# VHH binders against DNA N6-methyl methyltransferase (damt-1), part 23

Target 1, 365 residues: DNA N6-methyl methyltransferase (damt-1), of Caenorhabditis elegans (q09956)
Amino acid sequence: MDTEFAILDEEKYYDSVFKELNLKTRSELYEISSKFMPDSQFEAIKRRGISNRKRKIKETSENSNRMEQMALKIKNVGTELKIFKKKSILDNNLKSRKAAETALNVSIPSASASSEQIIEFQKSESLSNLMSNGMINNWVRCSGDKPGIIENSDGTKFYIPPKSTFHVGDVKDIEQYSRAHDLLFDLIIADPPWFSKSVKRKRTYQMDEEVLDCLDIPVILTHDALIAFWITNRIGIEEEMIERFDKWGMEVVATWKLLKITTQGDPVYDFDNQKHKVPFESLMLAKKKDSMRKFELPENFVFASVPMSVHSHKPPLLDLLRHFGIEFTEPLELFARSLLPSTHSVGYEPFLLQSEHVFTRNISL
Key: E = the ipSAE of ESMFold2; O = the ipSAE of OpenDDE; V2 = 0.75 times the mean of E and O plus 0.25 times the DockQ between their complexes.

## First folded at step 9 (VHH; framework vhh_3k1k_2)

Design m30 (from y1 with R100Y; at its last look DockQ between E and O 0.83; V2 from the best seeds 0.00; counts 0 for: grease 24.3 > 24.2)
Fold by OpenDDE, look of step 10:
Structure m30 (fold): chain B 365 residues (1-365), chain A 127 residues (1-127)
Amino acid sequence: as target 1 above (365 residues)
Amino acid sequence: QVQLVESGGALVQPGGSLRLSCAASGFTFSSYYMRWYRQAPGKEREWVAGIRSSGGSTSYEDSVKGRFTISRDDARNTVYLQMNSLKPEDTAVYYCAAKYVYIDSSGYTFVSEYDYWGQGTQVTVSS
């Protein structure tokens, strides 16, 4: 049966990953109850009342129209399935924003030198043991079947998914790692630091999209690998990415869209604001041109999710890909800010969103 | 061959009750989200009620909430719509529909593009 769309409960996903630790994701991070807007605008709306003015459907791009129609369908079906909440808290997502700030208010070390060495732990590890001269140089692996805990000197805990391997540093370090361990990846997911005027990412490290030009992606891939790149909605970005794929000897097999929705199932932005933020992001999937592997992926698939209030966080894609029959054994996430089970992750802040500020104890368990 | 056959439609007085049945065949009934729709003359088809495969969670349109009850018998491959306190505005052809919905343990819910539809059964509420 042809899947038309999917709806992700991202909170549920992470809850499932860390259930053995009796942890839950902080629900506040997902309490997106209204469209994103400045506080000033929100206050104005409160004062004027929600003008049901039928916004003249400005000629939106064909893509926008399609997405808008899909958004309606998703909302309706999701509502029927009781996926979405009926009542919204009108706080301009203040609670979620505060939660995000808290989540990001953690100090994590960075790597100053590349290493191919792997430090393994199972249950718990001290961050200090992983550090040399204040830096994490080695790759770190939670080698157990259960989540692990890394604790820093201040007592802050980081929860590591089972079989997660991560490296703090330049994504280019993956090439050395791959060679040293004779490891090729059959799936790559990447969220590159695209330059966007509209998205002020508070990143500790300013990365330029030019970093992609320095990566030799094909050398670290299996022959039949799939790669997935998140792209911005900037005009021309798809073409640019296609060119990069071409340089890597790769071709696009599908372009998926993530629709960001509120807890009520509404888009987090209006579709008519082409000049501004749109409520969807694109994921380009590609394979090697010389690969005979056929990926039976829908070309224009849409999936919806309530985003974490932490900016630039992307939803987990592994299970989505599995649904479509994509089998992988060595997934890699580039530019990671979070960790996934049985996944290699590399970035400057790969375990940022693994701190105790993102999770809470599950009292019901 | 996939078949959905509705039955139970009738002429009833306001305040009356009817029970609609939809017998399904040709697909794995227990895996499908079952729905009732209705279409009044000159109006668009509208969703009335739905019942999920897992756990039997039910949903209703606001206008029928408290009056209608959807239920399913997976052993008989049948979905029901108990309609109480019927009103003239409930007059319509009622359709049974089946949609494949898969809830993954990962948190993803997958929804199929196509629905199976019945031929409908006429419900008329009139004094």
Scores: ipSAE 0.871, ipTM 0.937, lowest interface PAE 0.3, mean pLDDT 91
Fold by ESMFold2-Fast, scan of step 9:
Structure m30 (fold): chain B 365 residues (1-365), chain A 127 residues (1-127)
Amino acid sequence: as target 1 above (365 residues)
Amino acid sequence: QVQLVESGGALVQPGGSLRLSCAASGFTFSSYYMRWYRQAPGKEREWVAGIRSSGGSTSYEDSVKGRFTISRDDARNTVYLQMNSLKPEDTAVYYCAAKYVYIDSSGYTFVSEYDYWGQGTQVTVSS
C-alpha cells in the first residue's frame, strides 16, 4: 500500500459532515474550471547575498519540476477514475468568485477577552444567547453526534460540525484554556496569516508573523504530539520554520505539498519559476525532539484538491493523517476560518465559512 | 510474485467482436483498480477502460464508449474487455494493468506507487 499521492474531493467531504441536516455545499464554491490569472504587475524583489538567493531559486525550480511530473500522474489517474469533470466552464472562474464573495459577506461576533468556560449545545442555539456586550466571551461546543445550528440576530444560520469546539479570539487564548481544562493537544494544525504578495487580507483583522513568536507551543502539546504548519512560498520560509520549530524543541519529520487543481485536474498555475505564483502549498510536519515516537510518514508527499474559491481555505487533514497511521484524540486548529468535526478551533473568524451562504438545502429526497 | 497474463488477441474483420481476458495472481485482486491500455505501432500507450475495486464503477476513453465493456470476476481473479464493432483504428497491443487504489469515506482517493503490467496481447482489425 505504499501511497504515492492522494486526491481529495473536498466538496464531498463537507457534504458528508452535514448530511444529517440535509445540507450540501454550494458547488459553485468549487467550480474552478479556469487556471488562475497571474498578477500582471509582478515585480521581482532584489536581495543582497546573491549566492544564497540563487540557491533558493534553484531549490524552488527543482520542486516545481518534481511537482509538474506528479501533476501529470494525478491528472492521468484521476481522469481514469472519473474524479475530474470532462467539460470546463469558460467563465474565468467568475461564478466561483461570486460564490466566495457571498460566503464571506457575513457578520461574526468580535473577539473578546478569553473566558475558560465552555458553553455546550446539541441541536440549536441563538447566537445572542452566547454573546455578552456584543462579543462572544466563551468557548462554544457542539457536543452532539450530529451537526448543530447557531442563528444570528438577523436570522443567518451557521452550521457547526459535530463535537467541534471553537473560540473567537487571539490564538494565545489557547494557553489559558489548555491550563484551565488540564487539556493537551496531540495534533496541532496551523495556517498563520503570512505576509505574501499573492494574498491580501483587508479589514477583518490584521495579524502578522510576529504572533507566532508569542506562542508557547510546547506547553499545550502532549509529549508525542504532531504539529502541521501551512507555509507560504516565500523564499527562505522553510528555513525560518525549521529555526522556529527548533526554538520550540521540535524537529521536522516531513514536508508535504498540496497541489491545487482545476475541476479538470490541471494545476491552477503553470509551473513558471519567474513568478511568485505556483500551484502548490507546503505543509511542514514536526514532532518534539525528545519524543521517542516514530512517525511512519512519507518525507515528501503530494495530495491534490480543487480549492474552495475562498482565499486561504485549506483542505481537511485528519483523515489523510489517519491513513498514514497517525492516531490522535485532541486535534487543535490555530488561525481557523472554518470548523472540523471533533476539533478545537481558535481564531478571529473560526466559523466564518460555516454560514448558510456556503450551503444549500437538499430537498430532492 | 505478481503476474498479469493477457489472452484473447486475434486477427478480426472490421465490425467484428473479440473478448480479452487478464488473469491475475500474486496479489489481492479484489482490492485493485484494474484497467486496459493499448499501444498502436509508432504511437504512445493510451488508456482504454478501467474498473474500480468497489461499487463496480467503470470508465472508458471516449473513442471506445458504447463499443467496449470492461468487467471483472473477483472469484476468478480475472478482468475482461469485451470489444464490439471493432475498427481498424483499434489495432494495437492491449495491456492489462493493476493499481492499488483506496477510496475512503472522507473524500480522499489514495493511489499506490506500484503499477503492475502484463506483457500484452495483439489485436489486429483488418480484412
Scores: ipSAE 0.795, ipTM 0.887, lowest interface PAE 0.4, mean pLDDT 84
Fold by ESMFold2, look of step 10:
Structure m30 (fold): chain B 365 residues (1-365), chain A 127 residues (1-127)
Amino acid sequence: as target 1 above (365 residues)
Amino acid sequence: QVQLVESGGALVQPGGSLRLSCAASGFTFSSYYMRWYRQAPGKEREWVAGIRSSGGSTSYEDSVKGRFTISRDDARNTVYLQMNSLKPEDTAVYYCAAKYVYIDSSGYTFVSEYDYWGQGTQVTVSS
């Protein structure tokens, strides 16, 4: 039957990847038991208690109304299936935010000039062996069938998925790498660092999202490849991405929505677009215009996930795509902050979330 | 072809008990999340109970918890609803429904768009 929605379990996905190392993710990173709000607002609501107020329903976009209806359905079905958890504390996600701060308190070596050379290891490697003068510019591959371990000189460990290849550097480096290794990708997933007014700082240089205009995506794709780009909810961004796809000779085949939910299954924000805060993000899927491949993808699809408490981290999509029969052998992640099995990953922090601060020993007794 | 057939609806006095049955065919019964819904006159259809597997996860709408018990017999492709301590507000047409739910090895849950539905059976609680 036609799948209407999915509920992902990001925590279990990563647990299964690292099961052979007897590791699981730290559950605190997924304990999102409150809607997102500033601490001052949370404290005001907590002191007042449960309000009898009922917000007026604002006129919404067609997409927001559809998402609100879907969110209710997901909540109801997920509750029936006992997927969601009872709220245990009222701390504005403080525990999970502290876990995220700890997870991010690691150093990723700086990138230097691009290299196309691959350093392979099978089970373990020292981070210092991957660097020259404190910098890293090579591609690193865990070539084994089991997850690997990279250890920093201070004893910090990073856990690397099997057959994972990563590069610390500019995403543009993928073009040189693809050419040097005669390697084309049949799936690209990208999460560009979109400009956001709410994250404004004074900056000297242009925002990173324009790096997409410098990438020649078609030259690294197989003919029948699928690409999937995360976009923000900024007005006009969907049209901008359609123009970029057109420049690349690509056409959109689907636009999917990630609904971010609490552990109780409630959207992390109320559906109030007037404040530019919505509980969903969009994923645009595209193929080459001259590809005759027919992807059996729903053109509009919703999937829900409890987000990792690390800001801007997106759930893994490989098994979601496989559910719809999407076959791929050379997946690539651009702007990566975590690694996936059998996947190439490029970004300035591609193994950031592979640190031991994200994982703990699996309790099997 | 998929078919769900309810039976067991009757007139019963308040405080009484009734057992509904739903015989299923045309799909792999053990793979489906089986549900009971009800619809009183002038009201929207509402979910009552659901069951994933025999001896496994069951769930109930709050107003029926402790009074209704859902069960299934996968060998007979049948789901049941045992209704005890019946109240007049339980008066409704009761529908059996089946929804495909797939949970992959990564723990991702995929939920189908439509339920298969039975024809309904009338339950009336009145003196």
Scores: ipSAE 0.747, ipTM 0.864, lowest interface PAE 0.5, mean pLDDT 85
ESMFold2 (binder alone), look of step 10: mean pLDDT 80; pTM 0.796

Design m46 (from y1 with S106R)
Fold by ESMFold2-Fast, scan of step 9:
Structure m46 (fold): chain B 365 residues (1-365), chain A 127 residues (1-127)
Amino acid sequence: as target 1 above (365 residues)
Amino acid sequence: QVQLVESGGALVQPGGSLRLSCAASGFTFSSYYMRWYRQAPGKEREWVAGIRSSGGSTSYEDSVKGRFTISRDDARNTVYLQMNSLKPEDTAVYYCAAKRVYIDSRGYTFVSEYDYWGQGTQVTVSS
């Protein structure tokens, strides 16, 4: 494939998933019209932080230069194609942040799974009935061809993609689930909550990066599987992940970049070569070393998306991977904060973006 | 060989009309995003108008909106730019360009590395 870059539309993707329920994603969640840091404040910080120790900044600048060139191409083509909005509401993303606060104002139960059974429903179910049937200790599947509805006792609805299977709990439970159901995954997508060594603050919280060292990823993968890991911009994290992949008997096949853009197509941060303040995130793709499968993926690919105002949300990757000819039947998301069709999802917050507060009714007259 | 050949450039008085044509060969024209750019002496090239392959949706630079109309004839592998109410500031070399763009069923847009350009055709608007 000769594809140079892609421009994603997360809002349209989710609208298409829930179309049969006559639901539309609240557009306010994607109204990112303001850059995350104004040019003047960013320039002031740069001046304050200027020193003769610019070696670390220089290491970042080559990647930033490539991304800056790509951002200009994306802005120009997207504008010609009418993908981007012409008018911006420069409210420092206040409306978008307020929408995110409203969407996240919901309580989601969690527990460790025994994974002995899968609790199935098709069209609708009450949360209390699912809990009575053992949801807290098992995985749940919306087995219908259409999205399902789970209703809480207070009347709050949660919209579940068709054929999605999920568990609210620890990612360490995945190995037990895989064994119990004789199920191997041909695609794993993970977005771990990364930490720096200087930020071990919460004593009651187990850091998920430490959990990665406890997972035996290869035992839940098919031989020709692909894994995709979102990584932070911390210096050295790419090398750290290469070592983790190596310990798992895996090797990197590509490293892709997500360029985060405003609704007008501009990067959410200026390209100023400053460490850790960049408008892009990295995705590392890897395969088993003993697999002879050739993944015809570009080794360095850029795709752009307007981020949802909910922090740490990533765009759906399945259709992007299919574009490059990657076929999969059993995808798994680790550390999931939302649900996708025909996908297994596990994490403490997979219900986070499923509540009715994320949607409006699409009633066209 | 990929080739884009522009024609129709001429000297025209202000307020006049002109139609530019771009004949394409060497690629699957119907699947390409076609567009027009222009460049006045000493200026950078600027985008003027574009037309998508699917559904033929069109887009225009603000300064030509309402005056220019882009269209395509996939059977003849040709894209057109109808220019009405021409102004002196429309004087430029007009270039036809082709880029492969695919939009999937979910609305994701994929853009190809290949960007084909013609040699240009001169349009002069002068009294």
Scores: ipSAE 0.771, ipTM 0.886, lowest interface PAE 0.4, mean pLDDT 83

Design m47 (from y1 with S106T)
Fold by ESMFold2-Fast, scan of step 9:
Structure m47 (fold): chain B 365 residues (1-365), chain A 127 residues (1-127)
Amino acid sequence: as target 1 above (365 residues)
Amino acid sequence: QVQLVESGGALVQPGGSLRLSCAASGFTFSSYYMRWYRQAPGKEREWVAGIRSSGGSTSYEDSVKGRFTISRDDARNTVYLQMNSLKPEDTAVYYCAAKRVYIDSTGYTFVSEYDYWGQGTQVTVSS
């Protein structure tokens, strides 16, 4: 059987979503032209020139060896197809890092008492009108077939994908909403908050595990639903998620890898680095054990993307799943920090990355 | 039964021209990314030129730009490589290759891991 991989131009994806507002994403957010490294290391290289040392192959994990082979295939084909840029900028990604700081420097309302009420708008609306009384966080829906605009009290604009619904609050709020609207989800995507430092990860994960274990996933899913979880690279996390899925009456059907690359197509970290950092993230896909649905999904699919410089941002998965024949009507994102068309999104900052600081005017339109 | 058959390789003097052909069968040719590779003695296989399924997008390795032209005839399931101003360093076995590449409207490029390869055709540039 023929196997495949994918390369995503994430910038192009978001440009297509917001083209009708004459907007495109700020390219600086995707100008990852250098491998990730501390500023001290970059300054040393800048003084003496870029190291021309060939990478030494070290004994690595089976996953790292496979991903290293995939990275070479992706680099070669992407070069042939002219997907990758030829020129690098010698700034240790400073411009993209500054763009990320600007994108995150926005004021959004804090979580408060949850309401089951859906407040709809089509073209434009004040955020305060959508969030009645400040003490109640309503579910907000852009009901139009085109993107909408929400403006907060300080004049900051947020650009909302068509037919998207979002809620500022705890992910547990989804259970009440599901019951109130007699609505079940046939696709759930989750990117739980993971602590980045290994010395604190075990304790932090136990707290995150408490949040996840309190969420009654089976009651909000359709019988033949698919769930997709982004996981950390912590040793034992895959086994822990398998156990969690089992407690929810679910089983893993695939584990996919996202390879993070520079604009030139190189992995953002060398596979042999001393800090045990890897240039890939894992996505575990699972279904209900009692579902007889057969998913024609590759068990070990790899896809590559230049990441947005906001570290917590994940690439859109909806069209990737559709490519493999997975159709869904009611997708849900948990722990969301950005919005997608025709999708429900829940988190403490679900529209954080929809602000005008993420976008610029597209003069060509 | 997938088959790629190259032809047109020959001995030619520096500055000469050759046109290579690759006849394909057994797959939906019009939807495949078609390309030419070459391998000189003692060297690794090198990508030379490619042409996408949409027929309007071509790409070349820097050393052959302006001298080589890749084209395709979807009605005849054939890829061509027109080689002009040939140099001794162009001496190699030239291979035709086919790969399934699908570009969607949303930013994803899907690429098959499997390549169909031809048997190769020898090009020698010598006085």
Scores: ipSAE 0.768, ipTM 0.880, lowest interface PAE 0.5, mean pLDDT 84

Design m58 (from y1 with E113G)
Fold by ESMFold2-Fast, scan of step 9:
Structure m58 (fold): chain B 365 residues (1-365), chain A 127 residues (1-127)
Amino acid sequence: as target 1 above (365 residues)
Amino acid sequence: QVQLVESGGALVQPGGSLRLSCAASGFTFSSYYMRWYRQAPGKEREWVAGIRSSGGSTSYEDSVKGRFTISRDDARNTVYLQMNSLKPEDTAVYYCAAKRVYIDSSGYTFVSGYDYWGQGTQVTVSS
C-alpha cells in the first residue's frame, strides 16, 4: 500500500457497531473544537532550571517539525475532502468534558479472582444474573450476531458488541484462560496504565507497570502474532519497552504515531510544547524474533483522530492493520476500557465505556 | 504510464467564463480523488477545487466558491473546471492532480503519498 497517512472516525466506527440497536454515539464525546490548555507556568520553570531537560525539549521540537509537516498535510487533505468541520464551537471543550464526566459516572463490578468459565448470552441479560453466575470471576461472551444488552440492578444498560468476550479482572488472568481453552492470540493490543503518582484502586500506580513484567506474553501468542503497545511520552519508556519485547523474544517492526486533532483538523497541542504535552502518542508494534512472517507495515506511519473526551481512550486499530493486509482471528485487548466485536478484552473496567451514557437512541431510522 | 493533460486556458476579460478540461490516462480514473490547483506568478501553488471518486462530493476554496464548478466524466476519464465571473486575481497556471483516497467501511480515510500532476494550462484575466 502507498498510504502516507490515515484520518480515523472513531465516532462513525462505534455507530456502525451498534446500528442494529438503533444507537448513536453521543457526538459531544467527540466535539473537541478547542486546543488543549498547556501547563504554561510549570513549563517556564522546567526550561530555566534543567540543561538536560532543555536538550530533550530541543530534540522534541526538531522531531515535532517533522510531525508538524505531516499535520499540515493531514489538515489540507482533510479539509479538501470535507472531513473537518469549518466552524469551531469555541466552548473550550466544555460540552465534551461534561459528556465524558457523564460517561464515566457508572458502577463497574470489582474483581478479585478469575475462573476459566465462559458465561454466554445473545440478546439481553441482567447484570444481577451474570453476577450470581460469577461474572465478577468469569468471562462473559456475547455469542449473538447482533450487539447484546446487559442491564444492572439500577436499570443502567450496557451495550456489548457481537462476538465479544470480556473479563473484569487482573490481566494476569489471561494466561489461565488461554491454557484452559487451548486458545492463542494472533494480535494483542495493550494500553497499560503508565501514570502512577497517585495510588488509585488498581488503575494507576507503579505496581500496574510491574504487572507487564509478570506476564508471560509469548505463552499466549501464536508464532506469527503481532503485538501493539501504546506508550506514554515518559523519558526512557521506548527503551524500557524494547527491553520488555526482547525479554519476550520479540522485536519492534514499526512505531506509529496517533496525531490527536480538533474537529477542525488542528493538533490539540502546539508542537512547541514539552514531550509530555505533544499532540501525538506512540504505538509500538512487535513480532516474535523467530517468526518468518513479514508484516508489510510502514515502519513510521501517522494516523489522525479527534480523540474521545474520555482520558486515555484510544481508537480501534483492527481496521487500520487490516488496511495493510494484516488479518487476525483472535485479537486480545489488555487493560481494556471499551469493547470491540470478535475481540477478547480484559481489565478492571473492560465495559466502562459501553454504558447508555455513551450512546443516544436514534429513533428516526 | 500515467498522464494528465490540461486544456482550455485562454485570455479572457474580467467577468467572463472559461471551462478547463483535464484528460487522464494510465490509471483507474474513477477511483481517484481529482482536483484543480493554480499558481499565480511569484506565489505558491494553491488548491482550488476537488471532486471525490465515482461522482462523489465536491469542495472548493473559499475565494472561488459560487463562481467555479468542478465536475467529472468517468466514461471519458476527464475532470472539468467551469469558471464563471472571472477576476484578474484568478490569473494563474491551472493544474490538474489525481490522488488515491480510500474510505473503508468503518469510515477511516486512507490517503496515498503519491500525486499525479499535469503540465498546467494558462488562464489570464485582463482587460
Scores: ipSAE 0.781, ipTM 0.887, lowest interface PAE 0.4, mean pLDDT 83

Design m60 (from y1 with Y114L)
Fold by ESMFold2-Fast, scan of step 9:
Structure m60 (fold): chain B 365 residues (1-365), chain A 127 residues (1-127)
Amino acid sequence: as target 1 above (365 residues)
Amino acid sequence: QVQLVESGGALVQPGGSLRLSCAASGFTFSSYYMRWYRQAPGKEREWVAGIRSSGGSTSYEDSVKGRFTISRDDARNTVYLQMNSLKPEDTAVYYCAAKRVYIDSSGYTFVSELDYWGQGTQVTVSS
């Protein structure tokens, strides 16, 4: 494959998933026309040592130079292809931030005792019926070929992708589920809640990071599986993940970069103005060391996307992997906050971003 | 063997018209994004116009919009640039270029690193 980069359209992706329900994603969630401002609550992260510090400064500079060159290519080609919006709305992203707040204003049932039973539905089901059948203790599957609808007693609807299976609970529940169903995953995608700069969030995310070391990842993977981990730009995180993969008997096959862009195709952060903030995030792809499967993946692939205004939301990876010829039958997303077609999803709020507050109905059709 | 061969360049008076042609061979023309670039003496090469494979959607640099028209004939593996109301500032070598762009069913755009270029055709606008 000679693909140099990709430009994603998350809005169109979700529109295609829910087309049969005559739904469109609320465009305001993707109306990122203004570059991001630095977070005023920024706190410096302690560094390990001088050698690690020197290495990371060099790596960051080299990555920024490469990404800046790629950003120019993406901007130029995307403009020629009319992918980017010609006119900008410079409202400091107020409209999109308010849309995100509305999208997050929904209640998800809390996790309780786990179960490995699968509760299936097609087309439509009430949330109260799923709960009475043990939804919060079990796994819920939309078994139809079309998207399904789950409705809360207050009238709030959640739109569920076809053939998706989800569990409201701790990611550790996946090991028992895997054993109970004699099911191994050939693709795992994870975006762990990495510690943030705020004291309260740092504690919470650090505990969640520790959960990764409690998971026996190799046990739930097929021999030739691929695993994809989103990481932050924290100093030393890449080395920590390489060591974690090594403990799992895995090795890195590629490190991809997500370039976050405005609706006009510009990076969300200037490369020159804010050295501690960068407009890209890293995705580490790894395989089992003892697997002889060769993944024909580019080692340093860049893909660009206008981010959804919901914090930490990542673009769907399934179509990217398929483009490079990666076939998978049983994908799994850990720490999920949204659902994908034909995918198992585990997290405390796996269908949080499936509510009607994320979508509008296309009345014209 | 991939080839792009431009033709139609000439000396014309201001206000005149020219039609440039680019004959392509050696690749699946109908699947490629086709475009025209130009380069004036002492200037960097600039994009002029493009035409997509999906439905033939066209795009233009602001300075040529309304004066130039890009079109394609997939049966003949040819892309055209119709240039009207030519100005001295349009004087340049015009290049035809082909790039593989794939848009999947979800609307994700994949851009190839391979970029095929012709050798150019000279357009001179002078009284």
Scores: ipSAE 0.779, ipTM 0.887, lowest interface PAE 0.4, mean pLDDT 82

